# VHH binders against Uncharacterized protein AF_1353: the designs that were tried, part 9

Target 1, 325 residues: Uncharacterized protein AF_1353, of Archaeoglobus fulgidus (o28918)
Amino acid sequence: AEEKWKMKVIWHVDTSGEPFMDLSPDGELAAAVDWNNAKIYLVKPDGESVVFDIQGQDAVKPVVSGVALKDGVAYVLGSYEDFVGIRKYSWNGEVGEERHGWAGSVSDNILRSPSGNHLCYLITIDAGKQELYCDGVKMTLGGDYYFLNSVSDSGVVVISSGDGTHVFKEGNEVLSFNTSNVVAYKDRVLVNEEDFLRVYDLSGNLVGEKEGYTFSLTTLLRWTLLPTERYIFRYEPLEDTHVITWDIKQVETLPGFPQFANDHFVVTSKNGVLHCYSLKDFHEVFSVEMPEDDGLIKLSDDGRVMLVSGENGGYWLYVSSENNF

## First folded at step 1 (VHH)

Design Y2 (framework vhh_7yz9_2)
Fold by ESMFold2-Fast, scan of step 1:
Structure Y2 (fold): chain B 325 residues (1-325), chain A 122 residues (1-122)
Amino acid sequence: as target 1 above (325 residues)
Amino acid sequence: QWQLVESGGGLVQAGGSLRLSCTASGRTFSSYAMGWYRQTAGNEREWVAFISSGGSTTYADSVKGRFTISRDNAKNTVYLQMNSLKPEDTAVYYCAARVSYKGFPGYTQDYWGQGTPVTVSS
């Protein structure tokens, strides 16, 4: 009898409060930050793990703002004793730093592109002055308080302040909008403006639009863009997941709240259960009970490795029972 | 996850002042941007003020010079000092924390409090 993929827990640890986490697209490495104990865990799909003390030899416990995996290295953004910036952790035990600002500066947020080929982070140097770092290149921002909204695989970077948004590529502003509901995918930008959902290219040409479909960074708590030129979002007041093409003509509806998507799969949650659907034909591939309410997840590109966090502490690595461990 | 609790709202006469507070629990507050939004009956939420983890501030044009946002990281609290209040400032005020989206890279997520009502009479 042909069985669907079945997931089992191969690794977990309890933390106080919801950890920061990331999973490499190929599923070969997971990173989880226990910010309360200043620990980072790197975990492989066979269940082997290594742990680092993020505080190191500092007298002051660092304040962590996030983690991202790039090229097998975990980048931890934080406010450290002598600097603000990145501490890097590798599976082989090597550590590194990218030091910016000083002890009075603070970290804001860190994002990588979906494939991990671009990494950006935002720090505040002093009142009215922020620095955005993308792939080692610095841009100084002034005047307004900005948020880093998204980074695309083509290096498109979106920042917003209040109701305004700026879109950058290679250090140059290419587009701006009078709304904060803007995200990038490759060389396209998705915008909620007026009563339309719109997609623009980087020259400002409208690629597609749909009336009556909107998103908001503040109301659509979990939504994502699909690398296959689609995007998934929850549509208020519905509790279902909508999968929409870039021309915004085709809509598929899946039960439950969107948790994660990649090129091949979308994961929704319903009544404490995670359901994974194939994007080829929307059939359900597997389901697993969530270990905690309001957990967040990441899934590998092939669907065989899943990392889950919990609101009340803990993170869990699930691996398909079909894999050799 | 984030639990945000607003307080300090109430009734005040035009020209008066109120100080709103928002206390966060469950996460490392000092690392994250905090903001205030407001919503009037029948309208969408509009942003009022933001403060970065480092203390940089930005204000909506309608409140510049009258409102001041501040934070106390030791108390996990963000404040909105509202001076020279006008009847058009009447709204439910919401506290928000902005964090990197942990389930999928590339996005930020806002966490909201329950709101505190402010009524300014003429």
Scores: ipSAE 0.000, ipTM 0.284, lowest interface PAE 13.6, mean pLDDT 76

Design Y3 (framework vhh_7yz9_2)
Fold by ESMFold2-Fast, scan of step 1:
Structure Y3 (fold): chain B 325 residues (1-325), chain A 122 residues (1-122)
Amino acid sequence: as target 1 above (325 residues)
Amino acid sequence: QWQLVESGGGLVQAGGSLRLSCTASGFTFRSYAMGWYRQTAGNEREWVAFITKGGSTTYADSVKGRFTISRDNAKNTVYLQMNSLKPEDTAVYYCAVESYLFGGRWTSYDYWGQGTPVTVSS
């Protein structure tokens, strides 16, 4: 069994309000929003940080709905004085805006694909009128959509609504489901519907399924479904985290609730402790006590940088010591 | 900071009515769908009603035609109007926000309200 890595907090800030954060896949840049003060922090893995006022010249404090990192730029989704949309921040300062709607419009959420090659956000212009922006391309949506559930590295976009979930690629709806527990990974769509876990391709062909995975609205609000290249991680309230292959066979059980997964690691939480497991053999790579109740968790692809929030804001950046490998 | 505060529960006779309120603070209320859930001793929380940010509603079969969910985005408040109450509606009622955190995690555990008890006597 390999020795556990020692993770150290190299940066911390106290904030309040809803946590919004992102960590670049290479771990070279973290972004964290101070919601109540309308500020964005950008942080490097050596602990160096810069902070910018999101409000800028506005007389009205913005309401932030999310942040995503792409190519060294933080995209801050918000409702601003005269518009809804994006304010962009690089290490050297504000680098642009994407302006939509009007002062009465509402920002919903923003997601990037795991590699950051695709970025999408949803806004509500007026009652019954929403716009989805993906990589600068607008789609006007009718009805009443809730959230972007996922954006894949293949450009698959999953979005929940009152009638279920809709799957888009290149501006076209390719699939729909009468359930909200739908996530995409590359060109695969994973669905928890009825009593099944199911995998579909983008043509609607069923690739794999297994009965025995119960879905309900109550279950959706408790269940995490995290796809990776080789495995799917799913929380079972009585059994902790199930590790499932894409042919829907359970191969392992890990303690705790799955917080984050990438193609190399999964992070679970149990009793206030974060546990990181290697997907190579599921040995525990590190564990750290959570600073507060469980918030957001992001881990770099190499597992060496981890960004953690509290439920009410507050952020901690952990870095693995070079001498502990 | 992320806070939900329920109110309006109490004791009521069968056939009576109650209106529950849930006021949100510390997050962008108008961007989230909101739900009402209830829990009786020894049972998991069950879903009661759901309202989208645009106002579309869905109800559990046990409450259809009797309960009405609504929201007031200007007040950051979601309501549950409960009519024709039955003893089996006795439960602690919880307000919840549908939250999507990075990595596909739903965080209703973290962002639930304190609950408001409802007792329906025969």
Scores: ipSAE 0.013, ipTM 0.397, lowest interface PAE 7.9, mean pLDDT 83

Design Y4 (framework vhh_7yz9_2)
Fold by ESMFold2-Fast, scan of step 1:
Structure Y4 (fold): chain B 325 residues (1-325), chain A 120 residues (1-120)
Amino acid sequence: as target 1 above (325 residues)
Amino acid sequence: QWQLVESGGGLVQAGGSLRLSCTASGSIFSINAMGWYRQTAGNEREWVAFITSGGSTTYADSVKGRFTISRDNAKNTVYLQMNSLKPEDTAVYYCAAHRPYGKLWSYDYWGQGTPVTVSS
């Protein structure tokens, strides 16, 4: 089909520094954090917004490391004056917290699975000791400095350290690899090994592989590989996105770098323009000029709401023209 | 409140050695990963060596086998032992305390830099 819509900016705020943001899969709520001013914005697709100060203790400004939305609540990961962990914000204000560590502990990063049914965050509690919290369950990590790499809708959790990776499900290590380029999708693990893209199940069986289809993590936590239910989107150095099936067969090529994908749409960027394609037939459903040259993009499941950040800070919420008043 | 202060740079002849030190003020040194970077005029800073809070190390290919990174948590200090120095190692050397992922190699803290000049 040739369904097309126009996207309009309905909300914008200027911020500075690292973009921390999330958009709920249904598009009903966006969260944007101005970490330099310790403020969180919650925004609805009709343009209504609320803003709250992210509280440190006493007069000290918190250090924010990320945000994730779950069930209408924004989970703000930070190093707060006397603890590290989460402050929770709903539309009506702060609704709770999860306190860990002490004044010298440091927050690392927070990830949710694509649907939001799993949420994990990582903190560094002391020298050689980190704590990973997934859905309220703590796992103590030691001996090295780990990064939270990937969280899947099946509860698969990937952590990496230098050039090694550990894969967990339900608190149990199921796989390990001698590479840091590992992402999970449901009960599958995609690995960059020996110049191959390799796909493993959780029992360690090789499900698929293809030479030369390698991938990596770039700046702004952008993977050059995005797995979805039907397709895997892989970036080539010449700014083209290869659309491949789970049996590693290429079925399409899209221009640009893959910024975001869900089960219905993929958004690529090329020459300062965002292009959104339907996964039904790969026709372009909308295009918009990026407000700044670099940033992050998140899109709702129905493709009608999009949150965009800028490289120098700032957030723009786009809604399809049919939904604007 | 966190500050990193580099020292130990200077002029050395090719084939010589230098030991750089980076001393951190503040309570979180022992739990941070630490790195050394270098920068020449007109170029971006390039990473040189990395040490985790647990002591695991990684090195850039250009320095592997010649440089050794280590830390002394009791002194809040990270070191870079530079052996078999080459003229191409001439740069300003910076230490950094690392915050992982979110932004690859995001840093809360950088030092002021210490210059190293290697003559042939």
Scores: ipSAE 0.005, ipTM 0.241, lowest interface PAE 11.0, mean pLDDT 81

Design Y5 (framework vhh_7yz9_2)
Fold by ESMFold2-Fast, scan of step 1:
Structure Y5 (fold): chain B 325 residues (1-325), chain A 125 residues (1-125)
Amino acid sequence: as target 1 above (325 residues)
Amino acid sequence: QWQLVESGGGLVQAGGSLRLSCTASGFTFSSYYMGWYRQTAGNEREWVAFIGSGGSTTYADSVKGRFTISRDNAKNTVYLQMNSLKPEDTAVYYCARGKYQLYPGSYYTSGFDYWGQGTPVTVSS
């Protein structure tokens, strides 16, 4: 049927240490961290790149905990010599910092919403005290140790601890659950509770459910759940990727393990190959051999730019030959 | 090439304590999330605790306040201190290396690989 896109590597760098990367939704900018050398690369889809030293004037190498792109700026979350927080990099260099805590504070994680219109990060200031920053607004957390599960395009923020989950919108708690297996997509919340997969709206109304169709953010084989505008992608052992509607009906099965999804495409991995499928009809738009089996994958909204990492660092930027940039 | 070796399991009475150890080799230990999982007969493996490269920790509801995860990067070792043990804590405990820096739910993929051989824990009465 239709000829598949030919994806070519236009940029590659060898790095070492934990991979941290992001790709803007429009594909115009990629960010990749060389963890062991404390450097950040910014890369355009024409292969042009710049590199900046994250360590700056610090005598101690920073511990990087994540990176996210928003409005052409890379937000690098780290534990720096004398603070915890963000160093910001644009194409033209460092453009600012957000400084919190003290030298003994620890950075946790950073997430942006899928479209990039919201950005949150979590830091641990001291034992029993965390601060969550969303779009510049601080929320102080205490009593439990939390992790940041998801940030949606509608500004829904999900935080979980061992005792449960809190769901916020515009600084107000709108829902809570007695499980940590909760993720958001726009104004919908997906919850694993009482051996059900359940979908709630922000008023707490049940939109859909299915008994036995559970997910876990913490168990290896039941772990992946990727919500998008039309579909939810779930890994099922022996059947690979299930394609599910929001009323929890399976409509398709795709080969492999789901690595990434946006509102237009899903990328699965199988036998060392990445396969990209269109959500319009699930035809395969491209496939490429994975550089390493254990890499992170990010894909632009139009499917034409893909950023892939290696297991212990290393980055590859793929671009469709049909792009005019 | 990658190895995770668990130790410290055994038999203990309810209310007792055990410390599990997991020694890693073949990768840059300090760069990875490490975790403990457990499996009881007839059940899936369930998460117990995670510890990040910076030392941040998270715990399952069933063990919070009783278990403490810690790490020693100089020894390439992660520990699970288990206090106030209950019969329902009886399981085989597994050490795992995180694949990614992302917490569970971040782009909805954070995997664990290079599972250890497991160490059995039996809590009587």
Scores: ipSAE 0.006, ipTM 0.320, lowest interface PAE 9.6, mean pLDDT 82

Design Y6 (framework vhh_7yz9_2)
Fold by ESMFold2-Fast, scan of step 1:
Structure Y6 (fold): chain B 325 residues (1-325), chain A 122 residues (1-122)
Amino acid sequence: as target 1 above (325 residues)
Amino acid sequence: QWQLVESGGGLVQAGGSLRLSCTASGFTFSKYAMGWYRQTAGNEREWVAFISRGGSTTYADSVKGRFTISRDNAKNTVYLQMNSLKPEDTAVYYCTTSYPFWGTPGSEYDYWGQGTPVTVSS
C-alpha cells in the first residue's frame, strides 16, 4: 500500500455558532473564534494555545463576522460595544483596534490574500453607505450593498453587489462587470457572465472562456471555484471536483467538494472524509474522517498542518506526525 | 421548492407595535444567518436587522432599541418585533438569507421572501 501522511488531532475545542477561523500559510499559528462565548483561541502546531475574551457591550455579545491572520496577529472583524471594525490579538493578548462607525454599524466580511500580503475588510456604516479598508486605505461606497469577494496576492480587490462588480488595484478601479460572481487570482480575474466562465487580465483582455462553466457562493461564503497557480478547481452541484487548466480544459476529476487549495495541495470532502491531493500528480497524500459535517478547512503551504471546523462550531487542529516516516 | 413566507404586516398607529414572522421551507434553516430588509417606494432595499446562525444580533441605527430580531430553529422561523413604530417605518419588509443585500434573484445560495407591507399612520 502507498505510504500516506498520518494526520493527528493535537488540539480541539467545542464551540457554538458560525465558524470563523484562519491558519497562517506557514502553519505556525491557527486562530479560531467561539462566536457564542465571544472568545478567540490562538494555537501553535505543537498544541500550545491561549484564549482571550472578545469584549462586547454589557449584556450584549459582539457580533463577529470573520478573522484573518497577518504577521502573527489575528484580525477579528466585528460589531463591538461602541464601534464596528477590528480587534487585534497576538499570542500575548490584545494589541490594538481599528474603530469605525458606531454601535449601529454592521461588519460584513474580512479577507486576506493567500500569502497574507494584503488584508481587506468591508463594513456597512448606514443604509446605502459602506467602507472598504485595504491595508489601512479607506474607500467609501454608496448606493448598492457590496460584498468583498476576493483579495489576491497581487493586490487585486473585488467587490460586488447583486448586479455588478468593481475590481480595484492600488485604490484605482481597473475593471467592472455586470455580475456578482467574480474572483481574482494574482493579476487574473475570473468572471461568470452571460453563461460563460471568462478569464480577464487587468487591462481587460480576454485570456480564456468556456460556455456553461458557471460558479457561485455556497453557505459559509465559499466559492465553488478555487484558482491556484497551475489549476482551477470547480465543483458542480451533486458532482465531483473538476480540475481545469487556465485555458479552461478539464484534465482530472477528484471526489467530492473542493474545500481548500493552495499551490501544492487541494483538499476535497466526500462522504464525511477529507482527502488531500498533491498537485504534482494528484496522488492522495492523506485522508481523515471529518469530525462534523460541512465545516471549513484551512491547510498550510507544506500540507503538514490543517485546521478544521464544524458547521455549527467546534475546531480541530491536525498535524502530520514526522515519527511516522 | 425553497420558500420564505412572511406575515404579520398591516396598518398600525404611530407608537404601536407589530410582530413580523418569516417561515422557511425547502432548505436547512439552521444553517443560514437571517436578515430583515425594508423598501419604500422609489428607493432601494435597506437593511434593518440581522441574526447569525448562533443567535447574535445587530441592528440598523434607525431601529436600534425599538426592534428586536429573534429566531426559532425548531419552527424554521425568524421574527422581527417592532415597537414604538414611527411613520418613517412605513415600508415593505423582506426576510432573507442574504446579508448584506447583494443577492441577485435566482441565486441558489440566496433566498428572499415576497415581502409584507407595514403602514404606520401619523
Scores: ipSAE 0.000, ipTM 0.230, lowest interface PAE 15.1, mean pLDDT 80

Design Y7 (framework vhh_7yz9_2)
Fold by ESMFold2-Fast, scan of step 1:
Structure Y7 (fold): chain B 325 residues (1-325), chain A 122 residues (1-122)
Amino acid sequence: as target 1 above (325 residues)
Amino acid sequence: QWQLVESGGGLVQAGGSLRLSCTASGFTFSNYAMGWYRQTAGNEREWVAFIYSGGKTTYADSVKGRFTISRDNAKNTVYLQMNSLKPEDTAVYYCAAQIRYSWKGTSYYDYWGQGTPVTVSS
């Protein structure tokens, strides 16, 4: 049978290089970066789009390392002509910058919380000196290389280093772990340690665990574990996606690898097809063929808008004309 | 149960060639990016080559032009063709499926094989 919702491509662009994209939670704005040509596309769900050149160093295009959307503005993290940091783009053009470092500084990565109420990015000023910016507030980090793992809607920030992971809230370190596989959801942290999935609160209390339910970060910045308000989705080889409650009980199995989840939907990929399931009862609400062998997806909170990138570049914006759920 | 099984290592003379194979089972191989890494005595594991699910490749500067990574999705296998081998290439070679992505480099990995030793004599 045909899928309940009809998802149609309303906008597409061919690009090359690493994909950097974001979709606003309300689906009103998509941002897609053509990394090799240093261009940013902003797209609305009616298919209207604008494109801006991202200014580079002299005649050379900048090194872009990510994009995030907040309040109708795309924050493009990169190394620019005389600084490292952010260039901001709205529908009407460039609207500001956050300038740090010097021409030899490098950008690492940028993440926003799921609702967009928090935005953090990481830069390397010099060897052994890094700076984390969260909502305009600077934290100086020393020593090891760091990677920004996750940012939660409660303002929990997880940074991994060569020696493990550090968890911050409101500029203060609240927890640390001897593993790099740590992600946050609201005021909880999920940790892969000693062959266990463990869930901790911010006081360090263990609230749940399960042996063998380990997880990790894959290419294209995809975790094999996605937490949401009601469920945790974990990829299990041979069994596809396990649907787990916060007390670490499996309640469902869904086909494929979990690509994206929000509080209403989860999208899995299997055999070149993206399948979207409602979290109300896990019925499939739509499916679409992936345009590439692998890529990233982002879905709006209401499931009506989906942004897809290819692993080798390219972006596709899907919009549903049928949204009765 | 996921498995990565490496083969093809051994003793070879400088200037020689070896082809390493890594066969995957227990997961959908075609959906995973694959990498080869090596560890020399007393040193940390270092990245050698990487191949995305769509076939794009990247190489460490020390092996570029000498090594070629490839995959055969029908056989669930990733290969590392090593040409013009040097004594400095002596290491235990590891296959990995899906690696932690970081602009700083790939420090953490999802799935590892047990490794296959390669010794290059002078």
Scores: ipSAE 0.000, ipTM 0.220, lowest interface PAE 10.7, mean pLDDT 82

Design Y8 (framework vhh_7yz9_2)
Fold by ESMFold2-Fast, scan of step 1:
Structure Y8 (fold): chain B 325 residues (1-325), chain A 123 residues (1-123)
Amino acid sequence: as target 1 above (325 residues)
Amino acid sequence: QWQLVESGGGLVQAGGSLRLSCTASGFTVSSNYMGWYRQTAGNEREWVAFIYSGGSTTYADSVKGRFTISRDNAKNTVYLQMNSLKPEDTAVYYCARDLKYGFSGRNYEYDYWGQGTPVTVSS
């Protein structure tokens, strides 16, 4: 009953600098930034690609802080010559900008919700002053330096500083926490507090908790947490990936470190191999050797398209081919 | 080719100060997410301080108010200023480039970008 898919690299480019990439949920478009050369690649699952110069007519090379895809458009967050904000690229070229701040402003990060229905980005205008933009709506932040943790498909937005976290929905703060390790999934919030993993609804009701099941938003601790509709994936040192339900019951263990999850699949890495598992029964759908030890990974909702980066640049696009002879 | 070189560790008395340095080669610290981590022999590695590409910083509760992470873009160096040191701060300190792009799509394995610098705080 299990047939493994054959995944083939159909597109590759060598780049340098910090990897920034995104893959549309339907797999129809990939975006990849060549950070050092200030270029963006847009790639289709048939292997066709176009490339655009993010610097354009500017005398100063932009500092790119992220990219997100929405409705066939790549939103490139950057610190540009005379503004901070977004340059937008479609298959046919640049289609617009969102301009904020001044030349001394800096970009922080950009996130979209898993479906792409919501997109937020954070910028620092000057010392102690940040602006958060979500779906074109501005919120001014002050006092602390914040970072954008997560954006959910229900429009929940999480920002954190070292001194705490604020959770917003439709521009209104609904919850706050005295910890920076907070993430949202739909209308639920996962919180690491007092050596517990806790799950709250947006009214502040505790849904579940477990002592010792903590997580961190920093990557090197390997205490990561990936929420999905049915399960939460958490890396446990020495045991690999725990599969837990939203009431915090462990139902399965998967080999390796959880790299990516959507509502249908989870991808783990183990000994230089990426393994994709179906969330229906946790059977392995495919495996591929990682092109490099570290990097980013994104998988389409149907599992048929996968975008992988290297740690210091480089991108590979994999497509499923079940009809090969 | 790409390297992180840590320095500044050593033996210090409780209540003293140390400044750790982490110099990068082959990439720029101002365009990357950088962190300091520490590990003792019997314990898992723990995060200490983090600085984002935009310059925002965050700290573990155990070091807030005592440690400060900063960077010097001209020197391509990340610093950890450690004040009011306690015996509990005794550990090997690691500098790392870290990835943080939201919850879906993050990729990493344990891979040390630096050798670490030992810090011993005597009581």
Scores: ipSAE 0.006, ipTM 0.325, lowest interface PAE 9.9, mean pLDDT 83

Design Y9 (framework vhh_7yz9_2)
Fold by ESMFold2-Fast, scan of step 1:
Structure Y9 (fold): chain B 325 residues (1-325), chain A 124 residues (1-124)
Amino acid sequence: as target 1 above (325 residues)
Amino acid sequence: QWQLVESGGGLVQAGGSLRLSCTASGLTFSRYAMGWYRQTAGNEREWVAFITTGGSTTYADSVKGRFTISRDNAKNTVYLQMNSLKPEDTAVYYCAASKEYTFYGYGKTSHDYWGQGTPVTVSS
């Protein structure tokens, strides 16, 4: 029999502008940015929330470029009145900042690893000069402009520019590729190279490959390929989501586009509905109608808390009912 | 409140040149990377060129060596100088404004701001 639980919306806010949000892996804290009003919401799974003005005492409204949760603190990446960097918010208010650059510097993006053990952010200090900060360690970048692609729980950091990628661990470049389609998972990197999906270890050894299994970025900067401990989820147009093992063999097909995956669950979207599947046996554990046509999705490790955005703002926090079906 | 306005399109003979302009209002132009995209009937928008806040440029292979993207922050304007035009360059051209990371990867169409488009027709 299929076992399903019900998800209900326990918190919602209308916002406008680019959606930036994060959900802690344990589901105990959600963070959501009201981009247009420069506010940060922190929300608990019981529906309690607090809101803070990201602007602080600044006369100039900040430009927010992302948010990440680590140890109960929301790290808000922004271009502020006189610096670029981080403002930190806990449930009780602002608890600190990391200041870099000058008023003309701009923030790029921020990512944490899936567990939150590593956090990186990228900023543009001046023309032709970027700085990457990972766990408080700075790396200066020059030449092309880079984007932070991926941060793994093993401390692997992937940055890409246009048509090229560099892979770092502990400040040292370990691999480079002549493609922008590269993501990391632990000590492995997945690369769309030529017409192959390729898997490399950090010594540059090829672990697996398959011709034709390409992947790319889509709307809202989401990858069509999501790696997890046991499986890789790849969107195949017209054939839904292929579930692939790390030796690149397909073992299952799930309906829809893969929106989010962790080591226990994958969430796909199809015909305006979000479907969550257990990776233990691929049975559907819940489904909910999407509040808007498209948005970002984050799910807790236990599958009981889900944060959803609209494409142009708006946030919904879902929590499982106490009773299963 | 924000707006991107393209101009400079029109009908041109193969081998000719056109200069497209895109003027921004209601945003802090110097903080945005700018890009040009084109679209033909029945096809998705395809990327043509990007220029970063610092002035670094990147081009699609189909236009490299023929097209030049540039910007003038004092005029809040991005330009696309199109030389040696071919019939296959016929399209509606759109400018886009976004943070630099949003222009990462070829063919990205999820940008903060878009213009309404300006048609370019290249006759043989």
Scores: ipSAE 0.006, ipTM 0.301, lowest interface PAE 10.9, mean pLDDT 84

